# VH-VL binders against Ferredoxin-fold anticodon-binding domain-containing protein 1 (FDXACB1): the designs that were tried, part 31

Target 1, 94 residues: Ferredoxin-fold anticodon-binding domain-containing protein 1 (FDXACB1), of Homo sapiens (Human) (q9brp7r531to624)
Amino acid sequence: LYPPCYVHDVSFWIDQKKGFDELEFHTVARAVSQDTIISIQFLSRFQHPKTQQVSLCYRLTYQTCDKALTQQQVASMQSQFRKEIQQHLYVIPR
Below, E stands for the ipSAE of ESMFold2; O stands for the ipSAE of OpenDDE; V2 stands for 0.75 times the mean of E and O plus 0.25 times the DockQ between their complexes.

## First folded at step 18 (VH-VL; framework fv_sotevtamab)

Design g2 (from k2 with heavy chain V51I; at its last look DockQ between E and O 0.86; V2 from the best seeds 0.81)
Fold by OpenDDE, look of step 18:
Structure g2 (fold): chain C 94 residues (1-94), chain A 123 residues (1-123), chain B 112 residues (1-112)
Amino acid sequence: as target 1 above (94 residues)
Amino acid sequence: QVQLVQSGAEVKKPGATVKISCKVSGYTFDDYYMHWVQQAPGKGLEWMGRIDPDDGETKYDPKFQGRVTITADTSTDTAYMELSSLRSEDTAVYYCARDYYPDISYWRYFDYWGQGTLVTVSS
Amino acid sequence: DIVMTQSPDSLAVSLGERATINCKSSQSVLYSPDNKNYLAWYQQKPGQPPKLLIYYASTRESGVPDRFSGSGSGTDFTLTISSLQAEDVAVYYCQQYYGHPTFGQGTKLEQL
């Protein structure tokens, strides 16, 4: 009777001059997921050896008990999340 | 040496608009964000907003959103803060402050400050 | 907004003695991508703008005397002056920059 848990990773390039607003990142994630995200974990930071560009990777965990949450729904939310962070944050999804 | 020099004190009536300037020297103006901070007499510091002089992008604190306009003139290395619809509670010293951008931070701390500009709003 | 709360509001310390100022944030200011606390401390003397003392919670700005130190993590931070000097009399502010910048209400440090 334990609701299913879905895990998705998101990676993106950041604009080093503008910086990355992690607080806003969390806010956008919660909003797009309609609060079905129960965990956001920072996984890794990568700096391209040639371009010196920086990318970040986060793990998002989706789970809800009050309604059915399908893999397709999560995939859709994840896709929308990528679009949203690209529009509102100075990041480029990988 | 880095210097931020602000315009002189202002006395305004309620409802008026004030525009303060902050001229910089000693560094490349458009490489750093310029922030504005309000400090009422005997009170603490409140962040108002910032501008990226390179592309003109601004961010404002919601408290001042709609009344404050921050601009930058890269030809004169000068940042401006305009505050409209002035009220008595806007009486304060206003500081321009350069940020130092750490690693990949979006928000910043401030390593150099102007000398401050006193704005007095009274009827 | 992240609310910053300092304690105490005022403090009187004898010359040569230790001064301790605390700062609490309403939420963690630990920035995951570089594992640093986005917390700064400033000193402000009358008629002057704030002066940066500490950033990243514990890194001293260039030119700041060794007697100033910052510590803490997450939501609890401390500024310590190991041996108070006369020129250290001022108001001190903490500031977080994990979200849009907010400052503590300030701590007035006086000499006994």
Scores: ipSAE 0.826, ipTM 0.936, lowest interface PAE 0.6, mean pLDDT 95
Fold by ESMFold2, look of step 18:
Structure g2 (fold): chain C 94 residues (1-94), chain A 123 residues (1-123), chain B 112 residues (1-112)
Amino acid sequence: as target 1 above (94 residues)
Amino acid sequence: QVQLVQSGAEVKKPGATVKISCKVSGYTFDDYYMHWVQQAPGKGLEWMGRIDPDDGETKYDPKFQGRVTITADTSTDTAYMELSSLRSEDTAVYYCARDYYPDISYWRYFDYWGQGTLVTVSS
Amino acid sequence: DIVMTQSPDSLAVSLGERATINCKSSQSVLYSPDNKNYLAWYQQKPGQPPKLLIYYASTRESGVPDRFSGSGSGTDFTLTISSLQAEDVAVYYCQQYYGHPTFGQGTKLEQL
């Protein structure tokens, strides 16, 4: 039997002058989730036609084989993750 | 013509500090990050850190963090790298290198390099 | 850190022959937002700074002869010199820039 699997998307505007550090994005995700994120999938890149702002969207999949995860635990991790990337990666969550 | 001109070779004792300059010409200094790379004799290349000259933001490799300080003076178009608490294993050629900023990435490759500065740390 | 491993450490190739240098990263260097491999190749001759040859794994820098080509994706990359010339004797480095820059240990290319 497979353990529970939780999927959450995150979208955000980047600071195009600073640039986006995808490796650090992965690092923050794994640190906040204590390595329960097993997949980080890039979904899309969008450029606003009038403001030229760039937005990125990623899909995070939470799962572990050796401890129970609940919806509330994952929601808490996702919420913290959104705060951490805003503080450390020059992004603004959508 | 893009040029990165570094200060001359230095001989230092263990425990001392060295400060290397990198003066640029042929481009707008503030528009590109400046990196520093170490190459020990007969060894490969090792990234030390970088600075955004526009706002002074720095990033360092953890193995050098605490001993290296990178600065930029936009009034003289000059970057500096200061390495403190010198050890014998810090004997190396030190390069400044400009990165290229082509799109939305945070990290880049190096399109222009300084001539290198030999620092010798001898007992 | 992303560890870059080159092979071989050295090789000798006759003039006019093909030289092949491999580079492997400890993790993918594919930058998802532009779908490009963040890998560069440099040439370094004695007493000189490194010179950029290839970026994005396969794009030649301006002024680099067309005998130099890069290939590969993800974690496995190759620099090929299709017909070795005497001036190609140098040490070659791969470098990733997906994260903070790290370099391979270098490959010394000699004339056989």
Scores: ipSAE 0.776, ipTM 0.889, lowest interface PAE 0.6, mean pLDDT 91
ESMFold2 (binder alone), look of step 18: mean pLDDT 91; pTM 0.932

Design g3 (from j2 with heavy chain Y101H; at its last look DockQ between E and O 0.92; V2 from the best seeds 0.83)
Fold by OpenDDE, look of step 18:
Structure g3 (fold): chain C 94 residues (1-94), chain A 123 residues (1-123), chain B 112 residues (1-112)
Amino acid sequence: as target 1 above (94 residues)
Amino acid sequence: QVQLVQSGAEVKKPGATVKISCKVSGYTFTDYYMHWVQQAPGKGLEWMGRIDPDDGETRYDPKFQGRVTITADTSTDTAYMELSSLRSEDTAVYYCARDYHPDISYWRYFDYWGQGTLVTVSS
Amino acid sequence: DIVMTQSPDSLAVSLGERATINCKSSQSVLYSPDNKNYLAWYQQKPGQPPKLLIYYASTRESGVPDRFSGSGSGTDFTLTISSLQAEDVAVYYCQQYYGHPTFGQGTKLEQL
């Protein structure tokens, strides 16, 4: 008896002048997911060869044992997360 | 050479407002964030807030939120820190400090500092 | 807020001897995008503003003598002065910039 685990990646462009607030990124992720995110893993940094813009990619793992967690619920939280980071962080989801 | 020159010492009554200036030279004012740091006598350093002189965006420490206002005048390359509702515990040296961010960080460290401005709050 | 705690609060060291100051953060200050510890050290002498010594935990600022070095990772950091000079008497502060800037309480380094 092990609760299902859902994994979603998120990529976004950052404002190089403003910078990326990783601490706030984690805070927003935990809040939006209602603490169902058990892991946030940095995956990669990419710099566009032409524009020189920088993008980051993180892997979010959702899991909970105290309540049912469905694929649809996670998808909804992921969507909301993308909206939140765009509004609160100087990032543009890819 | 980079220079941050602050206004002179201030003596204020409780409840008053103080406004300190920090004039910069030797670099492009709008290319760096300007921070303000408080240091009570014989005490440590406390970050108050910062401004992006380019667009006026500010961030404040919650401890000072609501009482501190940081502004920037790009026409004179001068940053300002205004602290209202002054209390005795606001007696301190206040520093402006330029940050530096070689990478894609949001928060930063401070490579150049003003000489400091002593603000004394007493009845 | 990330809380920074230095140890000791004060330290007396003889000239030419090694001085070691420790700094602990309440959480990791490792910034994933560039895999660097966002930790700085400052030196402050009486009547002067802080002077940047080290950033990214171990990178010396230009003009800082080689006897100053920073080490550590995650939550534990150390500033070392390999051979104390008279001009090194000062208060030293660590500062994290992973979150909004916070400083350690300072370590007063005196000459023994």
Scores: ipSAE 0.832, ipTM 0.939, lowest interface PAE 0.6, mean pLDDT 95
Fold by ESMFold2, look of step 18:
Structure g3 (fold): chain C 94 residues (1-94), chain A 123 residues (1-123), chain B 112 residues (1-112)
Amino acid sequence: as target 1 above (94 residues)
Amino acid sequence: QVQLVQSGAEVKKPGATVKISCKVSGYTFTDYYMHWVQQAPGKGLEWMGRIDPDDGETRYDPKFQGRVTITADTSTDTAYMELSSLRSEDTAVYYCARDYHPDISYWRYFDYWGQGTLVTVSS
Amino acid sequence: DIVMTQSPDSLAVSLGERATINCKSSQSVLYSPDNKNYLAWYQQKPGQPPKLLIYYASTRESGVPDRFSGSGSGTDFTLTISSLQAEDVAVYYCQQYYGHPTFGQGTKLEQL
């Protein structure tokens, strides 16, 4: 029997002058989720036609073999992750 | 055109501090990050840290955190690296290097390097 | 830290022959937003700073002879000199810039 699997997308504007550190993004995601994120998939890069701001979108898949995750646990992890990337990666979550 | 000119060689005793300058010309200093790289004699290259000259933001390799200070003076287009509490294993050539900007990535490769500054630490 | 491992540590090649230097990263250096491998190669001669040869794993820097080529993806990369010249005797370094920069230990290329 397979444990529950939760999928959440995250998108955010980057600071193009500072740049986006994808390795640190992965590191923060796994630290906040305590390694329950089993997949981080880049989905898209979007440039706003008026402002020229760039946003990125990633898909996070949560699952664990040891103990089933709940929707509330995953939602809490996702919320904390969005806060952490804003504080540390020069991004503004959408 | 683009040129990074470093200060001259230094001889220091253990426990001292060294401050190396890197003066740039041929480009807008605040448009590119400046990095510092250590190369011990007969050894490879080791990244020490970087500064954004535009706002003074720095990042350091944990190996050097607490002993290295990188600064920039935009009035003279000069970056500085200061290494304190010198030890004999800090004997090395130190390079400043410019990254290529403005791609959207945080890290880059180094397209221009200074000539290097030999720092010798001996008693 | 992303560990970069080069092989061999040293290599002797006759003039006009092919030289091959390998570089392996401890994890992928593919930057998803632009789909490029964040891997550079440098040449360093004694008493000189490193000189950029190749970036994005396979893109040759301006002014670098076309006998230098880079290949590979993900974690396995190769620098090839198709026909060794005397001036190519140097130490070669790979460097990743997917995370904070780290370099391979270097490969000394000598004339056989």
Scores: ipSAE 0.777, ipTM 0.894, lowest interface PAE 0.7, mean pLDDT 91
ESMFold2 (binder alone), look of step 18: mean pLDDT 91; pTM 0.934

Design g4 (from j2 with heavy chain I104L; at its last look DockQ between E and O 0.87; V2 from the best seeds 0.83)
Fold by OpenDDE, look of step 18:
Structure g4 (fold): chain C 94 residues (1-94), chain A 123 residues (1-123), chain B 112 residues (1-112)
Amino acid sequence: as target 1 above (94 residues)
Amino acid sequence: QVQLVQSGAEVKKPGATVKISCKVSGYTFTDYYMHWVQQAPGKGLEWMGRIDPDDGETRYDPKFQGRVTITADTSTDTAYMELSSLRSEDTAVYYCARDYYPDLSYWRYFDYWGQGTLVTVSS
Amino acid sequence: DIVMTQSPDSLAVSLGERATINCKSSQSVLYSPDNKNYLAWYQQKPGQPPKLLIYYASTRESGVPDRFSGSGSGTDFTLTISSLQAEDVAVYYCQQYYGHPTFGQGTKLEQL
């Protein structure tokens, strides 16, 4: 009787001078998903061997019990999330 | 050696505006954020805001948002903090503080501080 | 805002004895990308600005005596002075920088 959960990863480049606001990242994720994100997990840090740029990867898990959540809805929220973090954080989605 | 030298004490009336300066030396001004911290007499420390002198980007604590303006003059290596609509509760020592940027950190801690500037607001 | 709460508000310690100051954050200040606690400690003496002692919860700033140490993780942190010296009398503040910077209310350390 458990509702389906959807998992999406997000990766983005960081501005090393400005830094990455992980707290705000979580806040934006919760807002965009309308609190359907039940988990945000840091997965990995990658540094480009040539450019030395740093990218981060997070795993977002979507699930809700109070309404039907479709794969299409999650995909839409994920897309919007990528846009929002680019606008609000000093990051560039990969 | 790194030095942050602030302007002298100020005495203001309620409703007035004060502008404090913080002149730096011993490092590249544009390489580090400059922060401002308020400390009321006998009280703790409160972060007010910061500026990136390189591009002028600022962040403010919501408590001071709308009344505080932080600026930087790269030609003189000087940061400024302007606080308007002064109230008695704004009586405090104000510090400029340079941050040190740790790995990938957006928010920072402060490795060098100015000597502080006392602002007294009284009618 | 992340609220920082120190304990005790004040304490008196005899010279040569251990001083312990605690700091709690309202939420974790562990930064995932580098697995470090974004917590700093400062010392402030009368008429002086704060002086950085510890960052990343446990890393001593250059020039800070070995008797100062920081420990803890997540939401609970501790500053320890292994053997109190007369010059250590001051107010100590913890500060998180996981979110916009906030400080503890301060702990006044006096000589007993």
Scores: ipSAE 0.851, ipTM 0.941, lowest interface PAE 0.6, mean pLDDT 95
Fold by ESMFold2, look of step 18:
Structure g4 (fold): chain C 94 residues (1-94), chain A 123 residues (1-123), chain B 112 residues (1-112)
Amino acid sequence: as target 1 above (94 residues)
Amino acid sequence: QVQLVQSGAEVKKPGATVKISCKVSGYTFTDYYMHWVQQAPGKGLEWMGRIDPDDGETRYDPKFQGRVTITADTSTDTAYMELSSLRSEDTAVYYCARDYYPDLSYWRYFDYWGQGTLVTVSS
Amino acid sequence: DIVMTQSPDSLAVSLGERATINCKSSQSVLYSPDNKNYLAWYQQKPGQPPKLLIYYASTRESGVPDRFSGSGSGTDFTLTISSLQAEDVAVYYCQQYYGHPTFGQGTKLEQL
C-alpha cells in the first residue's frame, strides 16, 4: 500500500528560565500520534529583537503503512500535539 | 566567588532518614537549578534529582523516587536533600551541584559542586 | 535513560605521552536548536568533587590546560590529554545532558 505522507510545522515560544527539553518533545510527539509521526526535523530558531523571546520551529512528517491516514486525522493529531506541548514543555504555540 | 558548602558527614542506622544541606553563596540562588548526585564507594556518579529554587519544581530519578525529597529555602539560600528508609547500599558521598545558567536547553552540565557529604549506613 | 559507556575502564600512561579516553552514548546527544553535542567531561581526584573540564563535547572550561581536548559527535566522543602531567592522574567521567543527566562508569588514568 502507498501510505499518504503529511507534513505539518509547529512553532512555539519557549520559557527562557525553564528551557526546552527536545528529548521530551520527541517523546510527546510519539505518544500523541501513536507513532504515526515518523520524522521530526528542526527548522529554525528565532529571537525576537525587542523582547528577546525565543521561538523554535519543527517539521513533523506523518505516515503509516497499516492504515491510510486522512488529512482530517492528521489535523486532529497536530491539534492535540500543540495542546500537549503547551501542557508539558513550558511552551506557547504560535 | 561561587561556593556550595555542604553539611558534615553522618552515620545512620538502617531505616533512618538523613537530611543534607547545601548552602550557596556568590550567586543568585533562584537563578540556577540545584542537583544532587550520589557516589557509592568505589563506584561512579549517579544523578538523583534536582530542584528549581525559584518555584520549587522537582524532578527525580525513578531509582530514588519515593525515598528522596529535595527542597530549597530561599530565605537562607540553602538546598536540602532528604533520603528516607536508609539501606546499607545508600552508603555514599552525596554532592550538590549547580547547573550552568542560562542556555536554550532544559538540561545542563554542572559547573560548581559542593565538597561532598559522606553518609554511612551501618547496623 | 541515555546510557553512557566509557572505554577503557583504566589505563596507564607515561608522563609526556598521550592519553585517550572514549565515551559512547546509547543515542544521539545533539541538541538541534543550537546544533551542539550535549556532552561534558569531568576530572575527579581522590577526596575531591568532580571538576568540569569540557562541555559541548569540545569546549574547554576556563582555567583548564590546553593539553585537554574533547572531540566527537552524535554518540561517539573522545577526551585526549596530549602530554600527560603528574597532576592528571585521576578518574575521568563523561556525562550527557541532552536528557536528564547520566554519567559514564569512569576511567581511571594512572601514571606508568
Scores: ipSAE 0.785, ipTM 0.896, lowest interface PAE 0.7, mean pLDDT 91
ESMFold2 (binder alone), look of step 18: mean pLDDT 91; pTM 0.933

Design g5 (from j2 with heavy chain Y33F; at its last fold request DockQ between E and O 0.92; V2 from the best seeds 0.87)
Fold by ESMFold2, fold request of step 19:
Structure g5 (fold): chain C 94 residues (1-94), chain A 123 residues (1-123), chain B 112 residues (1-112)
Amino acid sequence: as target 1 above (94 residues)
Amino acid sequence: QVQLVQSGAEVKKPGATVKISCKVSGYTFTDYFMHWVQQAPGKGLEWMGRIDPDDGETRYDPKFQGRVTITADTSTDTAYMELSSLRSEDTAVYYCARDYYPDISYWRYFDYWGQGTLVTVSS
Amino acid sequence: DIVMTQSPDSLAVSLGERATINCKSSQSVLYSPDNKNYLAWYQQKPGQPPKLLIYYASTRESGVPDRFSGSGSGTDFTLTISSLQAEDVAVYYCQQYYGHPTFGQGTKLEQL
């Protein structure tokens, strides 16, 4: 029996002056999801041609080995994660 | 020419507070973060914290949180590090160091260092 | 904290010979958005502050002699001095900047 997994992407604008702390991003992800996020994959870096703002996109994979996750539980964790990174990492989620 | 000039050596008693200055020249002070690094005798380098001089925002190593205060005075292009409740193990050389901003990273490496300030804590 | 471990703690090398200093991090220091290893090397002579030699694991800082080179990736890194000069006698530190900065314990390089 293979546990279900959920994949959600998160993208956000960064504050280029303050910079982006990838290690803290991973730490927040694990804390908010209570380690349900098992994979964090960098997908892309985009620079807006007019504003020169930089955005990053990561793919988060949610899975637990011994408990069933629902779409609603994962959506709640994803929503909280987006809130937490905005609060702690100088990012604006897209 | 980038230059970081620190205040002179100090001798302190346990329980006292020391405040070290780091005056910069040769670049725009508010464009770069300033870090403080401790080097105890015969030991390696240990990061203490940093400040963004533009808005005064700081980050500290948990080991020093609660005892260290880093500030910046943009009118004199000078950063300060204050270490309180001094103990004998705080005897060390303290460096200010400028990071270099090459891209979008939060943490960076140090391209210029002050000459160091020896603080001796003895009873 | 990312723990940085250097080896050896000290070494002695004859003038003109190769010196090799190793540095290992407790986790990867690869920054995904630019795909670079966030690892720097510093030289420190007695009574002086550290001097930056290498950043991004392998990029030599301006003004640093060609005999200094850095290599490695992920968690394992090396500083090489291809032909030791007398002025290279110093303590060498590796430092990661993927997270808040941490340094190796230092490697004392002496002339045989």
Scores: ipSAE 0.820, ipTM 0.906, lowest interface PAE 0.6, mean pLDDT 92
Fold by OpenDDE, fold request of step 19:
Structure g5 (fold): chain C 94 residues (1-94), chain A 123 residues (1-123), chain B 112 residues (1-112)
Amino acid sequence: as target 1 above (94 residues)
Amino acid sequence: QVQLVQSGAEVKKPGATVKISCKVSGYTFTDYFMHWVQQAPGKGLEWMGRIDPDDGETRYDPKFQGRVTITADTSTDTAYMELSSLRSEDTAVYYCARDYYPDISYWRYFDYWGQGTLVTVSS
Amino acid sequence: DIVMTQSPDSLAVSLGERATINCKSSQSVLYSPDNKNYLAWYQQKPGQPPKLLIYYASTRESGVPDRFSGSGSGTDFTLTISSLQAEDVAVYYCQQYYGHPTFGQGTKLEQL
């Protein structure tokens, strides 16, 4: 009755000078996933004790009733998402 | 003390181009983004765009993108806003505004403002 | 674009009385990484640029009198002047900085 859901976490370092655009992050996620992402949840913020660099972690949940969504398809979307945020945002995926 | 001093009022014809300057003092120019905000007479505030004076990276509001160009001269601590293809609707006071670092966010609020520059566009 | 809507457009308040201005955003301006609402308030007097009053929805800028306070979260915010002073007559704007900066249409506060 319920379509399967797939969960993937994404972590990245941010450029503290430029800053992190969370709204754009969500926008890119929705676009790359072709609206199959049903949830984007902030998980944690980490600051390196020596370098003071900041890392963020988000959880993306994929699910759709319109078509068969496979684990492989989601993995591909996740991979593309990692590339897109690196290009559009001042972040470095971990 | 932080100061943002803008160039004087401008009168332009439709279709012309205007370039306004904003000279800063009292802080390191390259450490903060510089923004430009439009305010038509009796109207509210509209964000136009911003520049990182350190590397020249810019962002523009879609409403102005294509007509607005923001630049920075680090040798003179001066930011510029150029608006082309002027229309009567562009008649407004234009403000430069410095943002403040809110920890790790990309977008910011504005703690210091220039005195404003009136641009009048009329035939 | 995040649309900011203030209410009322104008109000008149007697000296010493409380003034309340509301601001609504079309979507949440809560920034997850630091769990703060990215909302600022400005005061603008005729012929002057806006002056920052509040940021992070409720933090007063240095030098701002205690009678000014900001509250709210998510999409609903309020600027309160506990006891109106003559010098508080101005136009007030809310501004979100969760996305491309956008301002409310402004609220004209007059003395009754």
Scores: ipSAE 0.888, ipTM 0.948, lowest interface PAE 0.5, mean pLDDT 95
ESMFold2, look of step 18: ipSAE 0.816; ipTM 0.906
ESMFold2 (binder alone), look of step 18: mean pLDDT 91; pTM 0.933
OpenDDE, look of step 18: ipSAE 0.858; ipTM 0.946
ESMFold2, fold request of step 19: ipSAE 0.816, 0.812; ipTM 0.905, 0.903
ESMFold2 (binder alone), fold request of step 19: mean pLDDT 91, 91, 91; pTM 0.926, 0.930, 0.928
OpenDDE, fold request of step 19: ipSAE 0.886, 0.888; ipTM 0.947, 0.948

